# Ledger of designs, part 25: VH-VL binders against Cap-specific mRNA (nucleoside-2'-O-)-methyltransferase 1

Target 1, 225 residues: Cap-specific mRNA (nucleoside-2'-O-)-methyltransferase 1, of Dictyostelium discoideum (Social amoeba) (q54wr1r214to438)
Amino acid sequence: IFINRAAVKMANIDKLADLLTPIIPVPGKPRDFIYFGDVCAGPGGFTEYVYWKKTRGGKIKGEEGLDLDDVVKGFGFTIKGQCDWNVEKFSKQIPIHNFVKEYGLDDTGNILKSENIRDFSSKVFYNTNGFGLQLFLADGGINTDGKESLQELMLQQLILCQILTMFETIGRGGNFVCKIFDTFTPFTIGLLYLVYQHFQSFSIVKPFTSRPLNSERYIICKNFL
Short names: E, the ipSAE of ESMFold2; O, the ipSAE of OpenDDE; V2, 0.75 times the mean of E and O plus 0.25 times the DockQ between their complexes.

## First folded at step 14 (VH-VL; framework fv_temelimab)

Design q4 (from x1 with heavy chain D31S D54T S106L; at its last look DockQ between E and O 0.49; V2 from the best seeds 0.00; counts 0 for: pae E 6.4 > 2)
Fold by OpenDDE, look of step 14:
Structure q4 (fold): chain C 225 residues (1-225), chain A 123 residues (1-123), chain B 106 residues (1-106)
Amino acid sequence: as target 1 above (225 residues)
Amino acid sequence: QVQLVQSGAEVKKPGSSVKVSCKASGYTFSSYAMHWVRQAPGQGLEWIGVIIPTFGTAAYNQKFKGRATITADKSTSTAYMELSSLRSEDTAVYYCAREPYSYRDLYYGMDVWGQGTLVTVSS
Amino acid sequence: QIQLTQSPSSLSASVGDRVTITCSASSSISYMYWYQQKPGKAPKAWIYAASSLQSGVPSRFSGSGSGTDYTLTISSLQPEDFATYYCQQSYSTPLTFGGGTKVEIK
């Protein structure tokens, strides 16, 4: 049903946490409309799912005739290269023409640069009329093959920058999903604690669609305070 | 141009502590992890721990049971390894070694090593 | 911890000889790293990711292997190759090294 494997993960997460129903509606938009961000998640499995779900598998294009801009709008921020967005490979029935790909000030998509984060946040708030994102998805990872023991340490900066980007773009009532791995270091734990303080609910889950042998987990945070 | 320069040899009494420094130059200090590895005379290599200078986060070999403390000073591009409660078995050459951990260079191992610091523990 | 066993611990060879060093891990790992060390000197990074040569390493060196078994090979031993070679894993903490293989002049 989905081209991207990650879309199945997002489906699992959404089923667990019901993330696509906004807590606070956007003024001037239908009640169920959502702004969402997808960060570090090329080629776009999470985005594929969100658009699929919100458009009811593309049915809004035919039977209902709803404008996509009244259903869902996504902002993507991922690094250019081999894992860049590939929306052309998504299911053809899914309308996704209003998905915006952002690459920061330097046009690299590198989230590790503060200026790129600021640029992304500026564009998000400009295009949401100051509302911010109702859903922030962070699915960043790096290839740590051969250095699995250092995975948590090596991912610290990426996780930090994803969280910072979330804080810079999320609106009140927004939901946050972030991929994490091991949480043995005070640094990682500290980041989670920080996030914990800013949401009404906080959970750590291991989706059944994730590989059981890896330490991949997701934090799910609902209702940004 | 990339090099790691370590502090000089140390002679210590049992029960004392030693702090070895490793000054990095020729590269961006915070972009690389710094490992500490020791080698007893005529023996193999033993990993002590690693630090990510950007955040100061460190991981250790549990064998040292908290005796080892690894720190980094970004302002001086210097990493430190302190070993407390020294015993004769701690006599070794201690090495610092950098390791890339950026998106592009994650496959490299400890690609640059310091010259080593001999620590002798004797009564 | 993952134990790395190198074989042999030492070998004597002549210039021009083909030399093979093996490293066996107690558990499956993703990649193996190799280092060269000469007497009185610090180790030098030699092979990374099991089969990739570090910059400056002669092409007569090669690395191979997967899972638990890895190999460093010198196709034609040169005078400057006499040294001790160590394998190393970063798959699990603590990071561990093999016991080393000393390549000596016959």
Scores: ipSAE 0.519, ipTM 0.811, lowest interface PAE 1.1, mean pLDDT 93
Fold by ESMFold2, look of step 14:
Structure q4 (fold): chain C 225 residues (1-225), chain A 123 residues (1-123), chain B 106 residues (1-106)
Amino acid sequence: as target 1 above (225 residues)
Amino acid sequence: QVQLVQSGAEVKKPGSSVKVSCKASGYTFSSYAMHWVRQAPGQGLEWIGVIIPTFGTAAYNQKFKGRATITADKSTSTAYMELSSLRSEDTAVYYCAREPYSYRDLYYGMDVWGQGTLVTVSS
Amino acid sequence: QIQLTQSPSSLSASVGDRVTITCSASSSISYMYWYQQKPGKAPKAWIYAASSLQSGVPSRFSGSGSGTDYTLTISSLQPEDFATYYCQQSYSTPLTFGGGTKVEIK
């Protein structure tokens, strides 16, 4: 039903942590409405899951006379090209017409560029009337082919930029989910400590659907203070 | 025109330090990693380390860790390599070389090199 | 540390000859990279990802191999191919180069 492993992983994380029920409601929206961000996560499995869950597999479309803009709205940001959004292959039953694809100031989708982070953050601020996101998702991966020796440096840069984007866009009471890897350098531990200081709860999990030999972990942070 | 222009040759005494500069032009400095590689007279190539200028974070060949410091200044599009506690076997031509950098692209190699900076260490 | 052993260390061949340079890694790697260096000049990127030619590299050059064993081949040696060729790996830190193969034309 879902296009890749990311949607299944997101379902398992949500089962554990209840990520889609807002802690602080968005003013002017129904109680259960959320804005969310999904960065570095093409082709879009996390986004597909969020829309599927919030629309009850597409059933909420038109049943109560509700507008999708009163149910859920997402802002996507990922690099253009082969790892881009693939929304055309999402289930046809799931309404996603209000999902916004953003690629930053230079239109590349490269989160490693501060201008693109700032552009994305400005657009989120404008489109949420300054309230920010109730859920921030970061499932960024790297391609190490031919540069496996530099994997840790590349991961540190990606994780930093995802966390910066989260701090620029998350609203009070918002939840944060971010992929990390099993190698805990002083740099990575320092970033995690910074994140820990700004959320009511913080945990590190390995979803049971992750490959047993895979080093990936997720931080789950609830209730941005 | 993509170009890497390095600082001039230096003669140094053992125990001193040297700082070589590499001025980049003709491309977006922050979109490329910068490597430092040296070549002793009549010898092959030896990798010293690499920096990602946007983030200022460097990785080093452990042989040089503790002696080598690689930095970058985005505002001037200039990378630097400093080598301390110099000894005669550090006599070499020192090159900067850029690498296309993206977290989702494979390694394409060091595609543009500076002209080299001869560092001679003699008493 | 991954050691790269190039063979031969030098060679001399006639214009038009087929030339093969080998590079063996001490352990398996993902890809080999090749550089050309002429006397008194900086190295130039030549072949990336084992077999892909850099821009402007003549089609008489080719690369092949996998695992530990890689080759660079010049199908018909030309006078401008006089240079030293280095293999390079980026699979593990430190990045390492082979010892070089000096190609001379008779």
Scores: ipSAE 0.035, ipTM 0.609, lowest interface PAE 6.4, mean pLDDT 85
ESMFold2 (binder alone), look of step 14: mean pLDDT 92; pTM 0.944

Design q5 (from x1 with heavy chain S106Y Y107S; at its last look DockQ between E and O 0.41; V2 from the best seeds 0.00; counts 0 for: pae E 3.5 > 2)
Fold by OpenDDE, look of step 14:
Structure q5 (fold): chain C 225 residues (1-225), chain A 123 residues (1-123), chain B 106 residues (1-106)
Amino acid sequence: as target 1 above (225 residues)
Amino acid sequence: QVQLVQSGAEVKKPGSSVKVSCKASGYTFSDYAMHWVRQAPGQGLEWIGVIIPDFGTAAYNQKFKGRATITADKSTSTAYMELSSLRSEDTAVYYCAREPYSYRDYSYGMDVWGQGTLVTVSS
Amino acid sequence: QIQLTQSPSSLSASVGDRVTITCSASSSISYMYWYQQKPGKAPKAWIYAASSLQSGVPSRFSGSGSGTDYTLTISSLQPEDFATYYCQQSYSTPLTFGGGTKVEIK
C-alpha cells in the first residue's frame, strides 16, 4: 500500500494512539481537518500515511469537489540531499499537492540551526493563521554505523532540535511523535521529562513494524497544554 | 595542526584521586567526542569513557563503578578525566582520544590521541 | 561486553614478508578499527570502518572483514611497520580493544 517503509510505522503508531483526530478544531476548517508537521523524515513515509489516511486512500480529491486544504495540510522540514522529500514516489492516488516543503532561512533544511527553526516556526504560524500544528512528527536519525554504542550520545543534538522545533510550532491540543533510541543519559531523560510536562499524556512505544534488533522507540504525546 | 596535549605524569597514594587534563587545539572542540583510554604497563588498552563536549554528557565503562568522572570545558577546549579511590591496579598511561561524531557519514574511530599521562599509584 | 581476540599475540617476520593479523569478536559487529602503537608512544589510528586507511597510512596496509572476523594485512613488511597493532570495536559499550599483536623483527 505504501511506498515508504516508514509509512507502515506511522500507521502502527496512529492505530495505537489515534493521532489524526484533532483535539481542538481549527476555526474555519472542518472538524477533522489537521495541520501537521513532519521534520527530519525524508523521504516522507509519515507524511505519506497521514495524507493517505486523511484522504481515505485518495477517495477525497480536489477534482471531486473536495478541497484538500479542508482535509489536511502538512509542513515538511528535512535536510536537503539524498534523504530529501520524495513525494513523487508516494502512492499516486494520494493527493498531496498542498504539502509544503520548508528548508529554513538558509534553504538547507538543517534543523540544527536555530535560525532555520525560527523560520520554520514563522512560516507555520503564518500559514495556520496563528493556530499552530495539531500534529508534530519527528523521525530524525543519523548514521551510526560502526559507532552504535554512541548512538544515544550522537543523537542528542538532533533530538533536542526536533523537540525545540515542536515547541516552536505546536498548537494547543496538538499531538507529538518523536523517534528516540536509548534513554540512559540524564540529558535524554531530561528532554523527555520536559516534554512530559507539557502534554496531557505521554507514552513510549516500540512499534511492531520497527526492527526488533534496534533500540528505536517513539514517544507519543497527546494534547499539548 | 590538530593535537591533544595532556597534563604531566602523576604519582598518587592509594585512596587518593587524580585528574588528568587533555587540551585540544587545531579543530573545533565541540564537534568531536573525547574518549579516555588507559594502558597498564606492558598491557593492552582499556576504555574508560567518553564525553560529548557540546552537551557535557558522558558514558562510562561500568568496570570503574563510578570512580571515573569525565568532564569538558568548551571555553578552554579541555577535557578532564578524574579517577578516585585509586588503587595500585590503576597505574597506567592514560590517553585522551577524539572521535568524530555528528551527521557525518564517516567513522574514523579515535583518530587523534594525546601523548598520554602516566599515573603511578604507590604507597 | 564484546571480547576481541587477536591472533597471533605476537609474530616475528622479515622485511618484505606478508603479515596477517586477525581479530575475532565474541559477537557480530558493524565495523572494526585498528591502531598502531610503537613502544613508548600513543596509539595511532590506522584503519577505520574495517577497511579504510587513515590518512598517512601506507597502501601496503589493508583491512577486511565483517561480522565477527576481521583482518589487518601488510602486503610487504617494512622496517617502520614493526609495532603492536590493536583492533577495537565501538558497536557495544563498553568499547573494547583486542589484546594486541606485536609484530617483531625476525
Scores: ipSAE 0.417, ipTM 0.771, lowest interface PAE 1.4, mean pLDDT 93
Fold by ESMFold2, look of step 14:
Structure q5 (fold): chain C 225 residues (1-225), chain A 123 residues (1-123), chain B 106 residues (1-106)
Amino acid sequence: as target 1 above (225 residues)
Amino acid sequence: QVQLVQSGAEVKKPGSSVKVSCKASGYTFSDYAMHWVRQAPGQGLEWIGVIIPDFGTAAYNQKFKGRATITADKSTSTAYMELSSLRSEDTAVYYCAREPYSYRDYSYGMDVWGQGTLVTVSS
Amino acid sequence: QIQLTQSPSSLSASVGDRVTITCSASSSISYMYWYQQKPGKAPKAWIYAASSLQSGVPSRFSGSGSGTDYTLTISSLQPEDFATYYCQQSYSTPLTFGGGTKVEIK
């Protein structure tokens, strides 16, 4: 069973969009192998789903010649603290030992810091032999308590930083899933239009589990050009 | 250890501009938003705006939009507030104040303030 | 714009007295913030998130409230507590402060 509702949301999105079959295979890896990134998404529900799906609920352990490094490898980036990665609470049957947690140059996991973005991007480039990620996941949220007046600025900054990190790490043919909100400022619309121009397909969905009044939406972008 | 040191008092004529600096020390400048707040003589506090240094984006009280410009220089850990088209009503002490900036934590308020800069606008 | 109305505007009290300052917002907000300012000095952060004391603030101070109605209380007034106290909201732009409450020792 998954650790939170984010894994269920990811399962619904994947059912709609078929995110985990790479369009362009990674040289030197089995056909269905993917590198993926999961940013701003502690405690790790999306990552849990990806590993669960790719390992067939952990059943790959008994199959000849199939090592986890030939199935899936993820790179996680999220802020340290109470919203940090919590992989120890994932289902024990799901192998995840090759998942890499990155926290950037200053070790805070703060994606709003440009040096942390550059550090994460360099490590992904190095560790994928320059091929980049076949799936980039961004499920970032903000806490506006006591600073609701800054909500628009904070959301614009977060979405920009997630998209910038995606552009610096995604490989040709890669898929991108990102949380957005119904705050359609000219800035945000312009940014989404840039993303639209770089992928073969672009859609906006509301997961089945979202409340009707929740502003939460996900963009789904397939096949980075 | 942690401190915000502002530039010295200024006397200005109506219609001119003033630029107040706020030099931060003893902490990581980019971890904090920087607010500007003014206080006219014998009056309360009035918010001018805020900048988020890593993003470089500022938000303003609409009252000052078009006259106020808030900037930050990460290389010198210094924030600036420039107010143009000065009027006698702009006579006030101008404060900078930092606020811890995290996208996943609630606000702890403006925890450290500069000493203030008196700007006097008189003909 | 959210207006904050502080009451009273000023008060005079004896050492040892219990003092209560109120701050009413024109509409509901998430948290209230409080600052202490002594003459000729910058404001000091005092209470954050309605009820949490900033570091170094004496335990005789407390904050409470929710929605539109908030209070700052000094349980046993001391001579060093004379100052003006301001409430502040960041729920809606522009950020606003109350008009202040000047506390004087008799």
Scores: ipSAE 0.368, ipTM 0.734, lowest interface PAE 3.5, mean pLDDT 87
ESMFold2 (binder alone), look of step 14: mean pLDDT 93; pTM 0.951

Design q6 (from y5 with heavy chain D31N T57V; at its last look DockQ between E and O 0.62; V2 from the best seeds 0.00; counts 0 for: pae E 3.2 > 2, grease 19.7 > 18.9)
Fold by OpenDDE, look of step 14:
Structure q6 (fold): chain C 225 residues (1-225), chain A 123 residues (1-123), chain B 106 residues (1-106)
Amino acid sequence: as target 1 above (225 residues)
Amino acid sequence: QVQLVQSGAEVKKPGSSVKVSCKASGYTFSNYAMHWVRQAPGQGLEWIGVIIPDFGVAAYNQKFKGRATITADKSTSTAYMELSSLRSEDTAVYYCAREPWSYRDSYYGMDVWGQGTLVTVSS
Amino acid sequence: QIQLTQSPSSLSASVGDRVTITCSASSSISYMYWYQQKPGKAPKAWIYAASSLQSGVPSRFSGSGSGTDYTLTISSLQPEDFATYYCQQSYSTPLTFGGGTKVEIK
């Protein structure tokens, strides 16, 4: 069904945590409508799943009189280049025309820049009329070719920026999913503790759909306080 | 012109601390990691640690057992290396060296070095 | 930690000579970096990613290698090439350097 492997991971995570049911509905939108963000997740497997799920596999289409803007709206923020969004590869039956690709102030999509995070936040709140995101997805990875020894440091930076972006964009009642790795330094633990304090529930999961040799895990946080 | 300018030579007593500065100019400070490397007289190069200036996250050579502290001030584009509990063996020229830093960049290594700072530890 | 062993530790050569310096890692690494250092000066980045020359490095220099064995070669030694060369790895923490190879005038 899905072109992107990551979509299967998101399906697994959603099954475990029921992330697409909003805790707090958006005023003026149907009860089940969601704003969501997908960060550092090109080419967009998570987004593919979210749109697939919310549109019931494409059964809900704008052509049939149901506005996609009343079902789901996503905001993407990923770095330009080889891993940029590739929505053209998504299942053709999935309507995704209202997915917005954001690349920050400098138009690079680099989440490591605070000005890009602020720009993304501003645009999210503008387009959500101040409500914020009901779901924030962070699935960032890094290229450590030639710098393998610094992988942990690089990942820490990426995780930090994803968490910062989440705090800058999430609305009350929102849910948060973030990819982490088995490098639990005091720095990373501190970040997780911070996140823990701002949500009603906090869990760490290893999806069955993850690669066996991959040390990736996901934190799942529900109901932003 | 890209350059790293380090603070002047230091003479320290055993047990004291030294803080060396490295001022960057001619490039965007936050786009690069800053390494610290030292070289004892007539010896090779030894890596001390690295910092990502943008967020102040650092990593260290465990050999120094917490004696080394690397910091960065983005407002002044300056990196610092402080070494405490100085010993005679810490006598060396200390270098800062930048490295292009991004999670997707090509890797050029430590492409620009400071001029070095001699730290002499003697009683 | 990964140990880098350079060979030779020193060599004497004449202008025009072909010079080869080797760096052997105690375990397999992805890339090797090379630096040139002259007496009383800071190291200069010379070769990155095993075989790519830094800006300003003459074409008579070349780098090669993979796994554990890497090589820096000067096709025709020039007067300005007399210096100490260091290999360096960023594959494993702590980052480590080779012991250096001093290229001297014969």
Scores: ipSAE 0.338, ipTM 0.753, lowest interface PAE 1.3, mean pLDDT 92
Fold by ESMFold2, look of step 14:
Structure q6 (fold): chain C 225 residues (1-225), chain A 123 residues (1-123), chain B 106 residues (1-106)
Amino acid sequence: as target 1 above (225 residues)
Amino acid sequence: QVQLVQSGAEVKKPGSSVKVSCKASGYTFSNYAMHWVRQAPGQGLEWIGVIIPDFGVAAYNQKFKGRATITADKSTSTAYMELSSLRSEDTAVYYCAREPWSYRDSYYGMDVWGQGTLVTVSS
Amino acid sequence: QIQLTQSPSSLSASVGDRVTITCSASSSISYMYWYQQKPGKAPKAWIYAASSLQSGVPSRFSGSGSGTDYTLTISSLQPEDFATYYCQQSYSTPLTFGGGTKVEIK
């Protein structure tokens, strides 16, 4: 049913938090329509889950005759290369033809660059008519092979950049899911406190399907104020 | 052509400070972290610290924390290292060296180095 | 702090000789990195991730090792290989370099 462990993790989080029913509907769209963003998430397990859920496993397109643009529309942003989007490996029953891959101003998909964040944010707000995203997903990881000495610095930068991108793109009432790690620094705790202040609810979970040796956690934030 | 061009040699008295510049050209400055490494005469290499691109966050070798300040100016593609409270043992050639900075690439080393700046501390 | 001990500190060899430089870390690290420095010049990146050659590095150079013990090997020494070679780790802060191995041509 699902292509990888990330899609199963997203399914578990969604069952806990009900992430795909918009709190504030998008004007001019059906009640349950969402725009969503999925950053640093190549090859695309979270996106696969979202499209699968909103299209009822792909059946809504053929049976109801609805345009996919009336069901769900995603904006993806991940680094080009080996961890790029690989939508061809999704279940062939899931329509995803309206999914937009964005790579920022320099076309690299590198979220650490402020110009790329700004470019992605502008494109999202233009293409959502200023309403922004009803769901923002961030499942970024790092590769510290050979540079473990700088791991904390890289994690702090990545989490900051993902949160900045979320604040620049999320719409009122939107939901936010972001990967974090158990090793909290004062910087990271302060940043999470700032996020906490901007949502109606905030929780930290470890999905059942997370790898046993991985210290990853997810923050789940509902209803952007 | 990728290059790092450093400021000229300095002669300083003990207790003073020095600020070395490193002008980058031929590449996108914001794709690379900038390291500072020194080499005392006839000695090996000693890491001082690094500044990461965008947002200007720096990390330091604890030996130099409190004396070293690493900064960057994106508009001029220039990194700076300032060392205060200079002592005679701070006499060294100071190098800047870039590192590709991406959250998904493994470490490839410090791939391009500046020509070095000799700082001499004597009374 | 992880100490890197290079051996030998210097060596003399003839053109065509096989040269081996070792670097031992005081504790296990993920990878070793190597730099070449010629007199009066800045270091050059030479070998990354223990065994991968930087662009433009001749194929006579190789690197190997894991854990605490790493080597740089020159299969057939050439006159242009006269230099000091440094190993470097970025596994633990502070980043550290070995003491260097000066390679002299007889």
Scores: ipSAE 0.445, ipTM 0.773, lowest interface PAE 3.2, mean pLDDT 87
ESMFold2 (binder alone), look of step 14: mean pLDDT 92; pTM 0.946

